# VH-VL binders against p80491, part 3

Target 1, 258 residues: p80491
Amino acid sequence: TNKIKIGHVHMSGCTGCLVSLADNNLGLIKILDDYADLVYCLTLADVRHIPEMDVALVEGSVCLQDHESVEDIKETRKKSKIVVALGSCACYGNITRFSRGGQHNQPQHESYLPIGDLIDVDVYIPGCPPSPELIRNVAVMAYLLLEGNEEQKELAGKYLKPLMDLAKRGTSGCFCDLMYDVINQGLCMGCGTCAASCPVHAITLEFGKPQGERDLCIKCGSCYGACPRSFFNLDVIPEFENINEIIANALKEGESDD
Key: E = the ipSAE of ESMFold2; O = the ipSAE of OpenDDE; V2 = 0.75 times the mean of E and O plus 0.25 times the DockQ between their complexes.

## First folded at step 8 (VH-VL; framework fv_iscalimab)

Design r6 (at its last look DockQ between E and O 0.47; V2 from the best seeds 0.42)
Fold by ESMFold2, look of step 8:
Structure r6 (fold): chain C 258 residues (1-258), chain A 120 residues (1-120), chain B 112 residues (1-112)
Amino acid sequence: as target 1 above (258 residues)
Amino acid sequence: QVQLVESGGGVVQPGRSLRLSCAASGFTFSTYGMHWVRQAPGKGLEWVAVISYDGSNKYYADSVKGRFTISRDNSKITLYLQMNSLRTEDTAVYYCAKRGYTWEPWFDYWGQGTLVTVSS
Amino acid sequence: DIVMTQSPLSLTVTPGEPASISCRSSQSLLYSHGYNYLDWYLQKPGQSPQVLISEGSNRASGVPDRFSGSGSGTDFTLKISRVEAEDVGVYYCMQALETPRTFGPGTKVDIR
């Protein structure tokens, strides 16, 4: 089997997305045995220069005042076939979206930007953190997309498309994305997670429905990443309700080629 | 019926202060962000400020930032605009405005306005 | 800030004739889901503004069918198919995409 080269690039983040990847336990061992070599990870490995990679998992936002981080993110794009924004901080800025001149930022920092403001990003994995299962699934699908047969590449493309489409939308995570993707689709359950996660109190509930003030939204993506029905909602994408079975069958087909 | 009623306008000299009020009724005031918009005599409309539903967050147009303070009292169902260091350019009719239901960004209801005149 | 412009700044219309007002923004008001964050307001003489058209083309409640909005991105048009005496006033477009909200300079509509 040909393994892909995966790296973890740590920007301005809490390391929680890497911990979530590690929480796959035996699944992580299987990935490293069969699918991927971990060629860069400053938290887990002693490799300190950014190597050539097939997939870069980038955690955190970029502090513009940190010149090393700005250089590292640009080098990561240059050295990588696929760049993944891992977690809501990398995708949208999340809580790090506060900036100088914003409503609640520290004045000693100019700004924190989601990585897509500085480089082209291929795939978003939102969440704070994303679940271990979602990260595992994306890693397996990235392998199938790069090294699989035509059927496996088609499956990987279909699975990854919603996440690639998120990356194409851009780095602004407006609460109105919930309205279009969840509320208007009839998927909202009234749980209030979006209101609780909003750092600027732009969202509250009235009669079990979110109420939002667009003018106060800092486009941080916290609400979208926290909503359990915003991306990979099985009611919207029903063909993946049995994702573990689908992955197992895809790997079984790949083994028949060996 | 949604109603917004502004008060507190008047004539003041430059450098002085005024406080505007907006009494609201006919909707759940405590779940809506509220806005101030002004219109200089014979001129167009200029957005001034917004405040979150609970008063915890605020945003201002550059022309008034540092001089005006938007606030609210949800127990009195009232929106306020404290205007300090007034300039002749602040002469306008001041409207309070409410955005549409749920997430709709347009201003569906406006008050009648209160006139502020700043002149020496 | 997004700059909004309107053309013409004033017009005089014979009652029963059509009128057309254009509005242009300095950047696209089209959001990723295909919605335009452009609203039209009418301010009749001595009154507060009132919304006519939302999201570029949706008539507000109680607005007559003779009003229509069209356009997308940076260029929008408000049309009145047959101008009536009660249509006199100043028409404003407003972008609702970015804060601060910004308005066009207004188009004063008079009848002959």
Scores: ipSAE 0.556, ipTM 0.819, lowest interface PAE 2.0, mean pLDDT 84
Fold by OpenDDE, look of step 8:
Structure r6 (fold): chain C 258 residues (1-258), chain A 120 residues (1-120), chain B 112 residues (1-112)
Amino acid sequence: as target 1 above (258 residues)
Amino acid sequence: QVQLVESGGGVVQPGRSLRLSCAASGFTFSTYGMHWVRQAPGKGLEWVAVISYDGSNKYYADSVKGRFTISRDNSKITLYLQMNSLRTEDTAVYYCAKRGYTWEPWFDYWGQGTLVTVSS
Amino acid sequence: DIVMTQSPLSLTVTPGEPASISCRSSQSLLYSHGYNYLDWYLQKPGQSPQVLISEGSNRASGVPDRFSGSGSGTDFTLKISRVEAEDVGVYYCMQALETPRTFGPGTKVDIR
């Protein structure tokens, strides 16, 4: 099978999402060896031209006053089969929303938008940063979606569906996502992960359930991304073991899915 | 039953400081963000400030930013508003308000308010 | 900041007659999940404000059914089907979409 082309497109952000991806260590190496070529990554190589990609992992938000950034994100959409908003900045703006003027280094950069406000996005990976595992899994599933057999494609589609649905929902990821999709569905385990992940301490646990403060929520989507039940899809439950096995096999040393 | 009781209001001169308190009861205080809202005599309602459940995050209206400090002591189940550099325009009844349950953004309970009068 | 406006600013109603108050926001209060973050409060004379309607159209607990909220986006309406003496006070709309919270100027409702 052919290796897919993956690019990391860095917009306005801290590069923490790429670091999270790198935290996969040997898993990442395995992916790069057997399944994907990293064809674009400004943090690693000084390549100015965005190439054609199968998957674009876009990190960060887009500054509207930065013409180059605006053009780059548009170019990314044109040259990519699948565009992934990697991290809460790309998905929802996150902390970059506070960079609305008053910046010391470039005060003319006054507005930062999630990439979904500028281009069509296929997949959201919320989090700040997203878990290495989730990023890895999305990469694997993207590979299967593009290069897998019909069964694998279907499975990959099912796996990615919740993240695709997030992308369709829009560029605002508030605590209400957890409320409507997890808590109200009886899926909440009361683990407190969402509260721990909240960068502005807007979430508490009361009687085993999360409580969100509307006024403090910056709509970054971190809580939803960190929630172990946010990815819960009834359609994938029967295939859960199979999915895990596929991922595990993909990451095994000495094995190739040629 | 939820109760919010404001105290600390009074008459002060411009430039002086005053500290308001809101004693809460009837709910898990430490799990809710709390708000201050004020109302000048014969005027409308004005939002003043919000504080997170643990006090780690705070937001203020522009009209009071840099002068007022919202805080809380969860062990005492009390919300505070430290008002410095008071101005005549700060004259108002100050209410503490509780947000609704979970993701409810509306204020489901209000205190009776405490009057602050800033006058020369 | 979101600017809130109300009309009329004062209303005198005969008991038993209907009343209508308009509220407008400078930007849409409609969220992606379909709720409008607009609340209506009533402040009766000598009392603290109390919530009447939340999220545009949801009556708060204990609020009579003669009160109703409608509207979406930037235009909202509070209606009282049959005004009673106990309904006298000042009505405020408030956006709860973002911080800072902002209130309308209020509408004073009196009985003729």
Scores: ipSAE 0.244, ipTM 0.695, lowest interface PAE 1.5, mean pLDDT 88
ESMFold2 (binder alone), look of step 8: mean pLDDT 93; pTM 0.948

## First folded at step 9 (VH-VL; framework fv_iscalimab)

Design t1 (at its last look DockQ between E and O 0.73; V2 from the best seeds 0.00; counts 0 for: pae E 2.9 > 2)
Fold by ESMFold2, look of step 9:
Structure t1 (fold): chain C 258 residues (1-258), chain A 120 residues (1-120), chain B 112 residues (1-112)
Amino acid sequence: as target 1 above (258 residues)
Amino acid sequence: QVQLVESGGGVVQPGRSLRLSCAASGFTFSTYGMHWVRQAPGKGLEWVAVISYDGSNKYYADSVKGRFTISRDNSKITLYLQMNSLRTEDTAVYYCAKRGYSYEPWFDYWGQGTLVTVSS
Amino acid sequence: DIVMTQSPLSLTVTPGEPASISCRSSQSLLYSHGYNYLDWYLQKPGQSPQVLISLGSNRASGVPDRFSGSGSGTDFTLKISRVEAEDVGVYYCMQALETPRTFGPGTKVDIR
């Protein structure tokens, strides 16, 4: 029945991933009441040190020329059992891969890297931002993985596996990954979000199907994270079916009487 | 039937300019990025440049960056390569090339090529 | 840039006999989705290149069954099970993993 220690570590990001977490409203309150202590959050907590954490939710990419950020991300890895790349900026760099240093007021800031280029990352939650529900689900499954019985740990492992596999694949989110994981799997719905999200205009639609110029791709992960089906495929459908009931039961445990 | 036809090659002196054209047909030109690839006489192939479907983004090989400009006119269904400050090392047959459908990275159609000779 | 090499650079084959061409890259061409970004092209005398094999092993449309590609990572092989007169020309491998795309130096195949 122990609570886990969760922190939010903010790198070069817009805070939108933290806001998405907060959009769980009463669900977030229940998590903090029953399952987790928020031990670090620059928006809400002391910025002087990075504490020991069970789960670190890291938002944003790392500016390589910012010494403090580089040291903070390394310390986060040391202090944490599980490091989660929260959002496409942390996973793949997202829009920050398009950014170049040498700006007039900050000429020393030239490179922004996804956190996995500097530390080992256990779980990716892609999106800009990821949905509040996905972040909630990962938090509950992380709790079950750390504190659950063997059946609950097995469930958590099955749920997290696609996201852990993303972390093992690396820090590049190429249009070709979207093609192979979504379009070739028959999961594309023709919405065009990937094309609209591409900062280098490498993607367009032809006859309701995406196509892309791989040679112009900067591997920023924007299209992958923006696609509502990026980690959803036919092989994982059984793992996600009825998951809402399982999460509802987990959130029901430890709640006060109605 | 996909067809690519290059034109505009010729003999020029070092430091001068040339503009190559590639007329396209048989596919939806405005939805594909386009490429230039060159081959020096008796030598192998070298990729030169790519342009996005709408012309908004471009990438060049280091050997030509700053001297060559790729462009396109979707209303005329034509790809261009403006070659400035030409060097003798730029002597080659220049091909325009189209990638495969969707995400296929290989060049499924090539033009017949146009010869550019840079000599004094 | 990814450096591509080929061996042999020249090959003379008796008609009907097999041929094998090697291609090596300076870094792995295997990407996270499990495919190798390596293509093979044939340039016949006086012609522009034409694709034979894509993604390491997939024959392009209209390419005879006698052509096959194999290998993974940094080492790739194009095999011609029986060489015919129309197969003469220069064979190039090309990596498509990173920009700029780079080609091997070519392997000239001639018939005895």
Scores: ipSAE 0.451, ipTM 0.766, lowest interface PAE 2.9, mean pLDDT 83
Fold by OpenDDE, look of step 9:
Structure t1 (fold): chain C 258 residues (1-258), chain A 120 residues (1-120), chain B 112 residues (1-112)
Amino acid sequence: as target 1 above (258 residues)
Amino acid sequence: QVQLVESGGGVVQPGRSLRLSCAASGFTFSTYGMHWVRQAPGKGLEWVAVISYDGSNKYYADSVKGRFTISRDNSKITLYLQMNSLRTEDTAVYYCAKRGYSYEPWFDYWGQGTLVTVSS
Amino acid sequence: DIVMTQSPLSLTVTPGEPASISCRSSQSLLYSHGYNYLDWYLQKPGQSPQVLISLGSNRASGVPDRFSGSGSGTDFTLKISRVEAEDVGVYYCMQALETPRTFGPGTKVDIR
């Protein structure tokens, strides 16, 4: 019945995550019609002040030398019930922090921090960009978590749990996360996306499985964000059908999940 | 079986250069980063350098930065350590070391080492 | 750099008796997924180092069960339940959390 308030907060980044959200097309329209109001988004609306929000989707990292940005992220936390780090930049700093223009990590890059270093973050959506579907699903689940019945809230909690757990891990995206969350769980399909995404060539493949060099890993989170199996882990798989059903029902008048 | 065989050690004067080699066998060399670790006589172990599987990325201990260069030739299945501007404190047995499988950070195999002595 | 320390630096043990070696790091070696990136190595006389324990408590392949690693964060312990003659050598702890990797100074274990 009640629509939740969602805001997009853009920090330092390319806006690719917002574009990904927009790529939901009719699905996004459905969300905006029935479940959420986009109350803040500087790229789409001329709203200067950060309003109170139920969910803040924060894109990008924060430049410490930009005082306004630092204040904005803090204000975002104060005015939001749920803060979501949208994309690997927000989650881990990613390319904004460690691989600008293909460069090696430099001390100067410490100026750009993932948002979790400055505020408490509730949910991570890793990716560069995250898939439109994942962003959409998180929005739906956030709605259900806040406005759904008890059963829906429970299911939403289960869906979001892995992403919430990521937020609890901190702002380092180590290849080891893939090892423990995906590879060691038998979820790796040997696609090589993680290796291809690594800006420092710390990952390769052997016997169809990723091989990582911890000493070379700059913990940028690129690999985790790029992995198609990083989210759909053992915590989510048992509820896969239920999750898909509830999402399909919620988006029955929107775009199909193909 | 995995084998690592270091060579190139010897006695050199300070300021001179020396190139070490580590011949690898028994595993897919080109998919592993490789390390050098050294041990001064009667002293402990000191990590020296690491190189990515393709040689595109390298890190060094501060004690050798600017003087040592780690490299590899995957076609020859060989790891190298070019040591320039050698100092007396560089005197050590130099080991090449292989990391474990997957993301295992421990060194599961070590070479026998090659002795480098820097002395005037 | 993470500084590693060990105690004692030398230990003489009667065969069949237990031994304990402590290792301390200047920073926590505990990663968010619950593993400690601390390894134990043994260097026997005239030999190259060999891994004994990885990730704080994981025995390497072929390592006898009389060896055990424990601890978390900054304090770690290697225990040998019954020291044997073949256990003589220098034991090193090594942190693998950050580059550069750093070793403890080593603990020399001898048999009485």
Scores: ipSAE 0.747, ipTM 0.912, lowest interface PAE 0.5, mean pLDDT 91
ESMFold2 (binder alone), look of step 9: mean pLDDT 93; pTM 0.951

Design t2 (at its last look DockQ between E and O 0.57; V2 from the best seeds 0.65)
Fold by OpenDDE, look of step 9:
Structure t2 (fold): chain C 258 residues (1-258), chain A 120 residues (1-120), chain B 112 residues (1-112)
Amino acid sequence: as target 1 above (258 residues)
Amino acid sequence: QVQLVESGGGVVQPGRSLRLSCAASGFTFSTYGMHWVRQAPGKGLEWVAVISYDGSNKYYADSVKGRFTISRDNSKITLYLQMNSLRTEDTAVYYCAKRGYSYEPWFDYWGQGTLVTVSS
Amino acid sequence: DIVMTQSPLSLTVTPGEPASISCRSSQSLLYSHGYNYLDWYLQKPGQSPQVLISYGSNRASGVPDRFSGSGSGTDFTLKISRVEAEDVGVYYCMQAYETPRTFGPGTKVDIR
């Protein structure tokens, strides 16, 4: 079985997403042992040139005034089969764009763009940071999508579909995404995670359901990434057991549970 | 039923200050962001400010930034608008407005408004 | 800021006849999930504004079916199929796509 090539591309950000990936511990080791080679990661290895990759995990936003960064992100797209926006900065700009010092976005902040504004992105993993588990699962599913049998590819496709759909929506997140994808679908369990994750207090709960203020929403996507049901949607639910089983099997020699 | 009752309007000279209040009832006030919208006499509507449910976050129209302060007291179920350095162009009926349920962006309820007249 | 415009600014209609009001935004109000963040309000004489249409085409609760909203992106239309005396007032479109919220200048509708 061939291992896929995964690269971490760090743009403008805090590296918290990579740390989250690393927090998979034995799970990450299992992935690196059996399924993937980390072929690019400036934080961990002094590899200067972006190599050919099967999956590029791109962290951070892109500063337009940094020509090298602009070229790097374009190069990433050229060199990668699958480009993943890792974290809300890459997906939506997040703190690099809208949350500096707790202030409203300033014109000068517009220089920092989510990567989707510059290149085509295949998968979004919103969050600040995304959960280690989600990042891990996406890596596993990416492997299965590329190297798995037909059944595995199908399941991987189903798992990744909501994240791929997010990428298709563009580079602006919104609490409204939770409204339409989770709450309106009857999937909300009233846990309050979304409200807790909101950096600008645009979300609260009433009667066990999230209440959102569009006018205060900075469209950072944190709430969507933090929601335990955002990727547990109607498309994934029917295959949830199968998906979990395949992930568990893939990681059986690492972490016991996914 | 939902009720919003504005008060505090009056006639003031330019440069003076005035504080408006909006007493709310009929809904869970503390879970809603609240808005101020104003309307100059014979003119259209102008959005003024919004405040988060807990008062921790606020946005203002450029026309009032630095002069107006939106606040709230959830224990009193009251929204406030502190207006400083008033100008003649601030003359308007001031409405407090409530957004719709959940993530509904439209204003489903409005107060009757209170008139502020800034005149020398 | 998003600039909202309306046309006409005034309209006199014979009762029972249809009316149409246009609203245009300087930027698209269409979000990626397919909703237009455009609302229509009616302010009757001596009253506070009241919502008529939300999301460009959704009638608010209690709003008669003679009112309809259409359009997407930057161009929107409010239609009254049969104008009644109670429909007299000023109609405003408002974008809720981004802060600050901005209103159109209003369209005054009167009856002959």
Scores: ipSAE 0.753, ipTM 0.915, lowest interface PAE 0.5, mean pLDDT 91
Fold by ESMFold2, look of step 9:
Structure t2 (fold): chain C 258 residues (1-258), chain A 120 residues (1-120), chain B 112 residues (1-112)
Amino acid sequence: as target 1 above (258 residues)
Amino acid sequence: QVQLVESGGGVVQPGRSLRLSCAASGFTFSTYGMHWVRQAPGKGLEWVAVISYDGSNKYYADSVKGRFTISRDNSKITLYLQMNSLRTEDTAVYYCAKRGYSYEPWFDYWGQGTLVTVSS
Amino acid sequence: DIVMTQSPLSLTVTPGEPASISCRSSQSLLYSHGYNYLDWYLQKPGQSPQVLISYGSNRASGVPDRFSGSGSGTDFTLKISRVEAEDVGVYYCMQAYETPRTFGPGTKVDIR
């Protein structure tokens, strides 16, 4: 087949990452018409078993006490060529790392892990939610990586490299990672979103600059995913400043390869 | 100039309580987490506790958990350590400590320390 | 808890000669972003500790060039290229990788 099989696997998440994917509007329709079959998505498709997939977009963290979720994430790995951690909950756990489920005084679901603690993950798309454009770009590059010619595969590999490198770093999203990837790169504008998003109050601002107490950090990645100036929220990778043109040309070449 | 001054130390019997204070100056106290570190006479350093910038979150060493309470009053620019159910093993010089600027974790300033002696 | 060890525990040096202190941790102090969360402190006689080295190798402000730190992961070294009389005291390593922070047992440095 000329189309790749894409699925959305929903773990313990708010569905916001799927909504962000859907915010591609006509771009999503084009992808589904020409390049990808949506073979699994419990909110959008009438398919109940985890099928064979080329790309699994996994939203949310995994509750260890939900044995069906644990089995489903393992099955997703087995059935998929590429597993993508979609959103900060899947990448790092986000706020769900310390969530407790169940009734007010009788919690039954208590332990939430990023998916990379249970399965090998190939690509991270962090953000809360990630931008619609970044999700689209990753989907197109995954198509080119799997079905493209050698030039298209090299393009896809270069584009995906930073996101694959994030996956290799592991499942901890420390306030210090925000400092390394954003603030030390000169991207911080002093908006305070990182401080507002911290569930343990480890972050505040002094003179418009973040102050952080790593000893109290729970490594949940909430600040990193909420930061509006991260490269994945800006959707700016310097080597791809004209990304929309590059994608448009690659999709035309993909059609000719059919 | 950053200055940290501990007070409230003294000699006390086991099982009693004592409250230590650390008066701070020369930095924006309300934006820093603060720490207590202790040193038994002739011994090494032991980290005791940390409190978030607004006092909403705290963490304790296992050796003091349940007995000591760290707190702060940002309007008085003062850090506190309430020490209950004191044991002879708690005999030490108690320092308050400030971490480095921004996110830097090392302790760039320490107070002079206040001695707590727990003996019968 | 991360256990920190130091060797030697005591060191007597001739002024002007080098000194070397080793610090080991029970687990890696290298976090995924590439920083080693190990700091070195000097406590001079009758004084509070003061930071010498941060992140394993970064000299703190006002610390003389004769102090240097090296190492990564679980093994770290503090070197004093030429020991002076003012360097007398106890040297501690401390991990800041995880809470609770833990210190090495200290290395007492004295001159002949």
Scores: ipSAE 0.588, ipTM 0.839, lowest interface PAE 2.0, mean pLDDT 85
ESMFold2 (binder alone), look of step 9: mean pLDDT 93; pTM 0.942

